# VHH binders against p30636: the designs that were tried, part 13

Target 1, 243 residues: p30636
Amino acid sequence: MSKKLKPFEILEDSCASVCIWLNGEPTAISNRAENLWNKAKYRVATDGAVNEILKRKSFVEWPHIICGDFDSINKQIDTKNAKVVHLPDQDYTDLSKSVQWCLEQKTLTSWEFENIVVLGGLNGRFDHTMSTLSSLIRFVDSQTPVIVLDSRNLVLAVPTGDSNLDVNLEMTTKMCGIIPIVQKETIVSSIGLKYEMENLALEFGKLISTSNEVTTSQVFLKSSSSLIFSIELENWVYKLDSL
Key: E = the ipSAE of ESMFold2; O = the ipSAE of OpenDDE; V2 = 0.75 times the mean of E and O plus 0.25 times the DockQ between their complexes.

## First folded at step 5 (VHH)

Design q11 (framework vhh_podentamig1)
Fold by ESMFold2-Fast, scan of step 5:
Structure q11 (fold): chain B 243 residues (1-243), chain A 120 residues (1-120)
Amino acid sequence: as target 1 above (243 residues)
Amino acid sequence: EVQLVESGGGLVQPGRSLTLSCAASGFTFSRYWYGWYRQAPGKQRELVAAIYSGDTYYADSVKGRFTISRDNAKNSIYLQMNSLRPEDTALYYCATYTRGEWYSDSYDYWGQGTQVTVSS
């Protein structure tokens, strides 16, 4: 009935993840994100991200897969035994294409993973940030969750209907947002927030829920449309496991 | 503090060779990555070659023509450029990466650059 969302599971290392490293603002990739990348079962870099990975070579593992249309790197960099995957479709973003390709690998190559963690995509060019949110909505009904992580934020899509969201209260400042980005009526009810919603219409230009606060480790959301949930991480979460 | 000083640039005719040198000082054990970047007027800076431990990386535009090397005893990095082309004309920078506890505390150290002009 109710979809169970466990976005903090990626930080608790209880499951196998695909990690996708996007071409974005370098400061968005925290030490914790580097640790997640290094522990990932499958490491996928978009072609524009390879230069940043090279700069971090002393601290991060090399990607298993480098994907994209290869215009951004011009096939310039020795891939160091990474598999190169050409994704030429210009109607979709690098993130959307990469997620779709990874999901296809569950069937085509018997890849086994429980979630996809996206590094970057929330900093840098603003239009790319909006594109990242669009991609989250595209895959909101996937059996494999897609979660975006940067140095400050954890962001995911919440599907239409009933959801129970597990929040690790020790890893967050508890500041959160519920953002109606789809072009449909978005009516939300919640349990577990400081500013509860009860059959409340959310819409850009009217009401959106920003600077809300999680009060419980289980947050219930009922929504008439898919939406974006964003939550701020505690500063110590940006550090490596050895704090 | 890490200081990088490039040298060896100049004016050269197409088909000729140049060797660029980068002298590094203020070294710490965490600085094992070095790269050569170039920037032509009106274009973005691009990575040309990089070296880390035993690994080397080259832009496709220079593969087979350029060779990056390192002399750890002299704390120096070199870029041997063969079969130079007019499109290789650029300001060439040496860079190394250091890291703090937060990525925001990490620093790319850049030299001042050395000009390479390939013209007939």
Scores: ipSAE 0.000, ipTM 0.187, lowest interface PAE 15.6, mean pLDDT 81

Design q12 (framework vhh_podentamig1; at its last look DockQ between E and O 0.18; V2 from the best seeds 0.00; counts 0 for: pae E 18.6 > 2, unsure alone 58.1 < 65, grease 29.5 > 24.2, SAP .757 > .668, placed apart)
Fold by ESMFold2-Fast, scan of step 5:
Structure q12 (fold): chain B 243 residues (1-243), chain A 120 residues (1-120)
Amino acid sequence: as target 1 above (243 residues)
Amino acid sequence: EVQLVESGGGLVQPGRSLTLSCAASGFTFSSYYYGWYRQAPGKQRELVAVIYSGGTYYADSVKGRFTISRDNAKNSIYLQMNSLRPEDTALYYCATYFRGEWYSSGYDYWGQGTQVTVSS
């Protein structure tokens, strides 16, 4: 049986999303990402992200939730309109803790949403980018998909086994990568790529799939291990659009 | 050289069936897969079904209605299309993919296509 992955649903108005805004690189938040944040059913900001949201107050809505330990927030900032959630666990990143909390709201409260969109985390400090990928792998088997969107990239984890990946071709440059990120044998077969893989072993230091290209709107991936799929978005998807 | 020739298209009413055939000839190297693709007016070409060493793959829009098969003795690939819908109207292409010796090398061959029109 194949798992169906529909990462581009996060960019469609018909889909209810949680949007998480990370304390990351400011240039990672595009005008399209601001629009996605504004349309989200639930807006969750990590504590350090509040400073960036304030700088963009003319363009973005206030968060529904502010989470973290508040070390990065200016002490004079009023969180009046948002529910404050303290996430004290130091063993996990802000992203991992925020995703976990949102999933708990879906099971423990009346929160209804279909996916989690993460803004930021792919640009700026390189170690933070690696932590973002680790978090994607952590939640790869979640029934609620977690998708990272930055100014140029849409990134998700693909689980072990068979997956059918829906790609909105008009929103992409079609340039993609299949990255073996876990320390485990990663043998991949694909259907729907320019450079197809047939039981191909992917490994850092040997072969990784970069600058590949999606040729169909539905890509099949079979993998012996979880991996990262990354695809480049068309400029208009992450740039300023008409109001 | 590899050549693919499709046949079996036509005009049918909704709910009916059609079988498309693809005759393959001129083999040079072992192919990775054989597939059926379609292109409707004003739309991009989409993958419909594939048969390869790992089995078969179907697009969600046709899963449960279409079946891809092959006859190695006749060098032929078939697409059995059941419960046809107006949205299945398209030019249907047969294709095969060959992987080269190195990962970044590969090449494909396409047929000319056969028209399927589903209307009443």
Scores: ipSAE 0.332, ipTM 0.739, lowest interface PAE 3.8, mean pLDDT 84
Fold by ESMFold2, look of step 6:
Structure q12 (fold): chain B 243 residues (1-243), chain A 120 residues (1-120)
Amino acid sequence: as target 1 above (243 residues)
Amino acid sequence: EVQLVESGGGLVQPGRSLTLSCAASGFTFSSYYYGWYRQAPGKQRELVAVIYSGGTYYADSVKGRFTISRDNAKNSIYLQMNSLRPEDTALYYCATYFRGEWYSSGYDYWGQGTQVTVSS
């Protein structure tokens, strides 16, 4: 039973998503990502993101949920009509806590959604980028996909075993990367990439697959460990002011 | 020196078949896979089919019509092209990707290409 991954569905108008806005560089979020946020079924902002939302010059819908740790709860922030959720656990990152909380809402409050989309988390402090990638791997086996969208990239984790990845070729420059972030032997085979892999060992410090290119709308990946897959979006997908 | 030589291209009527061959020689590197690519004038090069130790792959546009195979004794790769259509008209290349040393991802080797033209 190979796993089917459909990350480009988050960009379709009919897809029901939770959108999580993490703190990050103010310019890291594209106009297309703002549209995704505005139409999201559930909008969740971390404490650090609220000030960024307030500073946006374009129209951005107010979050349904504002969540954070003890420091965030003690701040005098105008939450307007958003529900404030206290996530005090010091053992996990804001991203991991936010994703976990959203997944729990499917059972505890009967939230219904098909994807979790994370805005931010791939820029600003580099150690936060590494933490984001770690969190993606943590949730790789979730029935609800977790996908990170930055200014130019769509990023997700690919599980161990066989995976079939749907790619919307019209929305991407096709430039992609296959990154062996898990610290164990990672042997990869692929179909649908310009630079195919056949039982190829990937390892930081030796070989990683960067500047690869998707050549078909169905990409097969077989891997002995979980991977990070990154693909670059076309300019028009994340920028609206040029059209 | 690695060399890839395609043959078997030509002019053929729609609905007919054609078999392309690719002879590989000069293996001084480990090879990972062999594939067929095609490029029509003014269009991007696209992957058609791949054969490797884990199986085969076909682009959606050719599934069910094209078959890739290999003969390891002859170091040759073949593309059987059935039910040809005018949109299959292109310059067809065989290619292999060789992994380089531990600090490099390797090199691409391409043949010169063989022209396939499907026309009434």
Scores: ipSAE 0.000, ipTM 0.131, lowest interface PAE 18.6, mean pLDDT 79
Fold by OpenDDE, look of step 6:
Structure q12 (fold): chain B 243 residues (1-243), chain A 120 residues (1-120)
Amino acid sequence: as target 1 above (243 residues)
Amino acid sequence: EVQLVESGGGLVQPGRSLTLSCAASGFTFSSYYYGWYRQAPGKQRELVAVIYSGGTYYADSVKGRFTISRDNAKNSIYLQMNSLRPEDTALYYCATYFRGEWYSSGYDYWGQGTQVTVSS
């Protein structure tokens, strides 16, 4: 059975979402992202993100949770009423640890949410971007969707097998990429792209599907391995303001 | 030349049925994916139904009402539309998808569309 992915629905309403704010470039967090953050059921800030949140205190709500290894947080910062959660494991990225912790709260505590929206993690230090992608792949089979968002990109992991992506075409430039990232053979078929794939082997150093285009609001992917889907966002906030 | 020609559209009252047909030519029919899409005025083109090697897919809005099928011998795909609603009003397109070189002129082929209007 095809797994249905609705990343744009998730981003349109964050009231049932955990929102994770990652440390990164300030420009990665748009006004749209601020709105998602403010409306999120649970706001989780990584230790490095707290500094940026403070700079934006007039526009954004304070986090419920501050988590991480606290190697980058200013020790002089008042955490106010936020719960501080120490995640010391250095074998995993801040994002991975944060996501895992959130999922544990869902299972073990009273936390109830439907999805995780990650703000940032796709720009600035390239190694951080790669870490973000790795984290997405780690949770690709999770029952809780994880979507990574910055000012320009929406990124998610697509599991092995059949997937159906709902795409809000108005929120995007339609420019997209289907990227093999795991060290396994990745044979892909697609429906709904400008450059369709039929049992096409995607591999770094050979052929990858970048600079592709979504042509419909429904995209079907069949893949022998997990992969990354990326789509470029349009300035949606600007469009809404112009109405 | 790959060609898709839709037929079967028309004006019908709510609750009625229509069957759309798409005749394909210019390629080996059995080797490809096929789908029906529709575009209502002022709206984006949306997927209605797809038939592929792995099975079929239907948009939530048409599940239980529409059925996509194919006849390889006739190089044709069909969309049986039952219990039609005003919101089903749209230009319906047949599409097929091909494997090819990147940056080619196109991997997807479309018909010209057939108009379906559901109105009392």
Scores: ipSAE 0.000, ipTM 0.199, lowest interface PAE 14.4, mean pLDDT 86
ESMFold2 (binder alone), look of step 6: mean pLDDT 78; pTM 0.792

Design q13 (framework vhh_podentamig1)
Fold by ESMFold2-Fast, scan of step 5:
Structure q13 (fold): chain B 243 residues (1-243), chain A 120 residues (1-120)
Amino acid sequence: as target 1 above (243 residues)
Amino acid sequence: EVQLVESGGGLVQPGRSLTLSCAASGFTFSSYYYGWYRQAPGKQRELVATIYSGGTFYADSVKGRFTISRDNAKNSIYLQMNSLRPEDTALYYCATYFRGEWYSSGYDYWGQGTQVTVSS
């Protein structure tokens, strides 16, 4: 049946989250991202992100977990009381390994959480941006949602088949994209977008849906392959400025 | 121009309470981060507490004893200090920080400070 996607729940006081702080451009981490990090049930930092967290020590809590191969930090760095998790596999990114490790904690230990919020990963080195999208596709069928928050962008993978996406219209500019990132025939139908799709083939080099617009709080998507959905947050939402 | 003016410091006995106030002017008050820092003679300046629209943060040394708050209508930040100890003796500074430019280097605007002395 239709999968319910509720990415805006991470911006509401309704769920226990894991937050993963990625190494990347500092501007990727908004005031909202810091708020979510501080409120997270589990705070996981990649080893390359520790220096940025240290620079923000007056505003952000320390990680519970630091993951990585530790090539980016030396063995003498005081990790305070954070648990160090060595993830030495070079075939996978820090993000992919960290997500997998967190999902394993849900089954192998007493970790209880409803979603994984990835902070950053869409700004900085472009090859790392593509890797972040690849990781979202890798975990698209996970029972635990994986959602990226990077600056003003809220990004998630949409699975093959039918999905209903809940959108908090007050929190978004409504500008969105439907991106056929996998190298398979991606035929999409939609309900609730300004530029509706009806059995429309999406493909890089031909037709992709950018600068589309959400028109309703519930968007239906039917896709023959997994894809990426991206939506822009209102300035006040990601900056967390009072009105 | 941005101005911060602290008040409320003084001499107080151990175990007592004191409230510091910081009056802010020259900018959109609700859009900024605010913090209390302290510096004892011969020591480096240290974070006490911060407040912004997303929440509060406290140093381990004061967590559970101190409370930071703000009053947007009065453009003021407060530090309620309970169960004061001799080691809390320091010059207390109010600081503000516009996140868009200065997130990596610390606070960009400071008050003059208010002295807190916890002693018999």
Scores: ipSAE 0.012, ipTM 0.400, lowest interface PAE 9.0, mean pLDDT 84

Design q14 (framework vhh_podentamig1)
Fold by ESMFold2-Fast, scan of step 5:
Structure q14 (fold): chain B 243 residues (1-243), chain A 120 residues (1-120)
Amino acid sequence: as target 1 above (243 residues)
Amino acid sequence: EVQLVESGGGLVQPGRSLTLSCAASGFTFSSYYYGWYRQAPGKQRELVAAIYSGDTWYADSVKGRFTISRDNAKNSIYLQMNSLRPEDTALYYCATYFRGEWYSSGYDYWGQGTQVTVSS
């Protein structure tokens, strides 16, 4: 019943990824994020992100897909050779709709990919940060992992039950957080953290695990509810030194 | 040290033309991106024209009427606006983008803006 989580696989050349470029603060998009975008099997931009991609055009490939409701200020943007996908549902965020659309392409078309990497979404407008975390929780049980890369942060949802999280210790400062964001008590046990948890109740307004530290390359987590795991990448990883 | 200064705005009648200029200083004029943005009262700022990666881009609302150009010798970019409409009334901004050394995010540099009013 233990789910294997391998978020560091997105940083390996062997993985076929979908990259989703979110509208947000430019500092969210590191050199590593641009590298992953350029190497992605499928490049999906939300309509609000296209202006930032235009600024970076000398360094980044154009999107394959531009998703959005196009009711925003960006409805006037020239899409060039990208396929425009109209996602008019107002009940969900652009990120949530884009993830769902990509997963549908995996089942309905010839799209082949192992994971979805979301570029940005954790800084800028605070309500957008919260919606990014909500989208991670929405897709936590997906067979295709959804992982956020925002600046130095690698963030994913951890499902209810038992999980084994593979950590590439050379690529991280080892600083991590285990954050309860679902609307109920979250009881957590861990193996492989400096500040181990043993049937510990995590809850906003009481106790949350911040500034924890991974001590092993495989971290075990047992949780009574879905939660967010966040880990900080080493400078050389997200900056991706270019010689 | 990058500075952008816009000029050329003013009051103009519908159907007429204006040329906006943006003088760039504080860096070599080899930036790969320059954009003209506008903001009307009560509206969000929108991109209307850009030069990037050897290409130009125009918003649908201005395509065929506006032309963006650059003069590297003068460190300037221009926006030629033809067949102006009342809907073009806005504060017009010039912007450029530079990447940071270690981040792809870089920094946007903006001018102070120049007002364009199209009235009867």
Scores: ipSAE 0.000, ipTM 0.284, lowest interface PAE 12.6, mean pLDDT 83

Design q15 (framework vhh_7yz9_2)
Fold by ESMFold2-Fast, scan of step 5:
Structure q15 (fold): chain B 243 residues (1-243), chain A 121 residues (1-121)
Amino acid sequence: as target 1 above (243 residues)
Amino acid sequence: QWQLVESGGGLVQAGGSLRLSCTASGFTFSSYYMGWYRQTAGNEREWVAFIYSGGSTYYADSVKGRFTISRDNAKNTVYLQMNSLKPEDTAVYYCATYFRGEWYSSGYDYWGQGTPVTVSS
């Protein structure tokens, strides 16, 4: 049975999203990201993101939730009317804890949403970028998809086994990558890419699929391990005046 | 002179069957993957079924259990057996193959001209 991946649903107004604003470099949060944040059904900011949101207060809505480890200087921030959620576990990143908390709200409360969009996760400190990819892998088997958006790319984890990935070709430059990131054998077969793979071993230091190109709106991926799929968005996508 | 020629399309009633054929010439057929795609008016092409050189087959969820892809390397032909056809299967069906170049990120895809399939309600 093939798993259906529909990451472009985050760009559709008909789908309810949780948007997580993670710590990130200020120039990485584009007009697209601000518009996605504003349309989100639930807006979740990590405590480190609050100052960036304040700087953009004329253009972006305030978060519904502010989460983090509030056992430090962060307790002194002005949270306005946002609900403050204490996430004290220091064995996990702010992103991992925030995603887990949101998934728990879907099951334990009445939160209704189809996906989680992460903003600012692929910017700033390089080690933080790597931890964002690690978090995507952690939640790859979630029934609720987790999608990371930066200024140029839409990034998601693809699970082990068979997946059909829906791509809105008009919204992309079609440039994509299939990246082996887990420390397990990653053997991939693909359909719908310019440079097709048939039982091809992908490994850092040998072969990785960068500068590949999507050729169809439905891409099939079969993998022996979870991996990262990245695709470049056209500049005009979701850069709207109002939502 | 790489060529792919599709045939076997036509008009059929819902619940019926059709067998599409794609005959290849100008290359060593047995060494290449072969795939079937379809396109409806105003929509993008979508893949339907693939068969790799080693015999592995893959199907889109919308056709799995109803369509079967096979190949005959002696005849340089790939087939798509379509059973339990639905009006939603109405499309122009295309055959395609991929030639991998010298480098991993190098290659060419080749398409046939298409064969129309119309499934009446």
Scores: ipSAE 0.000, ipTM 0.430, lowest interface PAE 13.1, mean pLDDT 83

Design q16 (framework vhh_7yz9_2)
Fold by ESMFold2-Fast, scan of step 5:
Structure q16 (fold): chain B 243 residues (1-243), chain A 121 residues (1-121)
Amino acid sequence: as target 1 above (243 residues)
Amino acid sequence: QWQLVESGGGLVQAGGSLRLSCTASGFTFSRYAMGWYRQTAGNEREWVAFITSGDSTTYADSVKGRFTISRDNAKNTVYLQMNSLKPEDTAVYYCATYTRGEWYSDSYDYWGQGTPVTVSS
């Protein structure tokens, strides 16, 4: 059966989320992202993000967890009200380690959450952006969805096989991309896009789908390999203040 | 060698109808999505309608409800039925296999020579 992907549930008051605040460009964190962070069931900050959270102390709640290898934290910051988790593995990024740790908390500490929202990770150093996409692919088959949100974009991995993607059209400009990042033959068919694909081979150096457009609230994707789906958010979505 | 041959254009009065045809050769037509585009002098080509190999259809807002795209795989032909024509529909209409992509190769964008449509007021 087709896997149902509902990434826009993170922008609705419909489920319990983990929010992971990544070290990155401050412009990645919108007023909407601050609101999502504040209402998250579990707030996880990577070590380099703590300084930015301190600068926003009048608008954002303190993290429940601070994790990482701690090379980026100012040692004079008082972290006593947050649980500090040392993740020393040098073979993985802070994002990948943080996601893995959160998933382990579901089994080891009985944490209850339905998705993981990653704030940032799509701007700043380009190698870090590529690493963020790699982490999404790593966790693509997780029963707990991992969704990246920045000031303009919502990005997720789509698994091999059949997927039904629910899109909240009112929250988007409808501009989207379907990007083959794995080193395997990626043949895609779609229903619900302006430029439909029918058994179309996607490959870097030949064809990739950018500047496509969602035409329906349900997008069907069939793919021979996992891939990245990205969609642009409307300005009001990432700048929305609670009224 | 890929070939797309459009036909069916011509002069028509406002409110009238035309049926455009595009016959393909040199590739396995039934496996490819097909689209119609139009171009007015001095302007970029504008997408009009798209049909997948599975018969799913999509239309530009300006033609939705007036134009219908269809295909006949036995004849290697895609059609555009144009109803309630307006003077602003005056353009050269092109048949194409089109894919959106930043690293797009022109070899994947096979265009016909076009068929002109003039709608008089």
Scores: ipSAE 0.000, ipTM 0.112, lowest interface PAE 19.2, mean pLDDT 80

Design q17 (framework vhh_lunsekimig_d3)
Fold by ESMFold2-Fast, scan of step 5:
Structure q17 (fold): chain B 243 residues (1-243), chain A 121 residues (1-121)
Amino acid sequence: as target 1 above (243 residues)
Amino acid sequence: EVQLVESGGGVVQPGGSLRLSCAASGFTFSSYYLYWYRQAAGIERELIASIYSGGSTYYVDSVKGRFTISRDNSENTMYLQMNSLRAEDTGLYYCATYFRGEWYSSGYDYWGQGTLVTVSS
């Protein structure tokens, strides 16, 4: 049976979500991202994100959880009734540790949620963008999907094997990318893209799929390795200005 | 030069069956992915079934177990067998294929004209 991927459910108010506000550039956090944050069942901020949340205090709810190693922020910062979770492991990124902690809460406590939405992580320092993609790959086989929303970009990992990806065509420009980022042979077949792939090897330095186009509301992907799927949202979706 | 022509649509009662055909000319099926899309009025066109060059198939949940896609490469024809039809199956059914032009710079979409399926009592 193919794995079903439904990333647009986060935009359709149908699911209980964890939102993780990641340290990043202010432009990464759209009006839609603020809306999703405010509606989230659980709001988790990395310690580096707290200053940006404070600047937006008239528009956004306070986090339920603030997590991190607390070495990279001003230690004088007021946490304002958020639960502080110390995640000291230096071998993992703040995003990776936060995702893992949330998944542990779902397994080990009463936390109930259907997905994790990461706000930011694709704009700002380039090395941080790469670590965001690495974290998506790390959790690709999780039963709880992890989806990045950064400005106009909706980005997720696609697992090895067969996947059916639901796309809300009305919410997207249809422009998409299929990006091989793992250090393994990545052979892809697709159905529902303008530039279809049939057992096509994707590799940095040779061929990657950028500026492709979704042609249907359901896209089939078969891949020999995990990969990144990205799609561009319509202006009115991420800005909330033309509905 | 590439042409896809659908046939087999019509009016059928709930619980009935229809078989759609898609005949291709101007290219050889055996090298291509083939798709059936459905378009209902006011709803975006959606992929309902597909078949790979090697014979592997895909179906959306709503038709799985009721619809069967198949291909006959010698006849250059694709089929969609629709059983246990429901009112929500009503729509225009399109067959489609995608040809990749230059290896990495362009592709071409080929669509049939559509065939209407109406499920009503």
Scores: ipSAE 0.000, ipTM 0.170, lowest interface PAE 18.4, mean pLDDT 82

Design q18 (framework vhh_lunsekimig_d3)
Fold by ESMFold2-Fast, scan of step 5:
Structure q18 (fold): chain B 243 residues (1-243), chain A 121 residues (1-121)
Amino acid sequence: as target 1 above (243 residues)
Amino acid sequence: EVQLVESGGGVVQPGGSLRLSCAASGFTFSRYALYWYRQAAGIERELIASIYSGDSTNYVDSVKGRFTISRDNSENTMYLQMNSLRAEDTGLYYCATYTRGEWYSDSYDYWGQGTLVTVSS
């Protein structure tokens, strides 16, 4: 049976989401990202993100949870109205630890949500960008989807095997990428892209699929390994209604 | 053009109640946080209550439990329900919001004209 991927559900008012706000470039956080943050059932900030949230205090709500080892947080920031969760493990990134903690809350406590939206994580430090993609691959088989919204891009991991990806065509420029990130040759077949793949080998240093284009509202992907799918949103979607 | 217009101020006895309204236009109301400030004669404005786009609220300790901030996104209006009014609640009450362009650095402050609340015997 094919796995159904519905990343555009995060842009609909009917879904309960966790939002995780990452420490990164301010330009990564669009007006839509702020809107999703404000509407989120659970707002989780990494400790380094709290300074940026404070700068945006007139536009965004305070986090419910602040996670991290607290090396990045300004010592003068008032955390009093948020639950502070100490995640000291330095073998994993703040994003990876925050996602894992949220999934544990869904399993072990009363937390109810359908997806996790990660705000930022693909701008700024290049090593951090690569680590964000690694975290998406880590959680690719989770029953709770993890979707990154960074600037104008939606980015998610696609699992090994068969997937049907629902795309809201009206919300996208249709420009997309299918990126092999695992340390294996990735063989991909597709239906619903302008540049269709048929048992096509993708690998860094050889061929990767960039500047492809979705042509249908449902895209089929078959892959021998997990990969990253990226799609660009229309200006009006990520900018919302900036004055 | 962003505009905020307050109404509902007046003279009331200690222990009485008033409901203030702030009618907003010129921006997508449901997206923005909105604030009530109070200014006593001769002193700077103090933030007393705030409401965010997700409907979370904050109050200064002196009004907590007595004042309730709310919003009606369909009518582009914010309210402040004031109960158990005290003489020290006397002042000009201002509605405020902060708008911006694409980046937070392009932020702009907008204020209403103020509405006077007088609590006296």
Scores: ipSAE 0.000, ipTM 0.244, lowest interface PAE 16.1, mean pLDDT 84

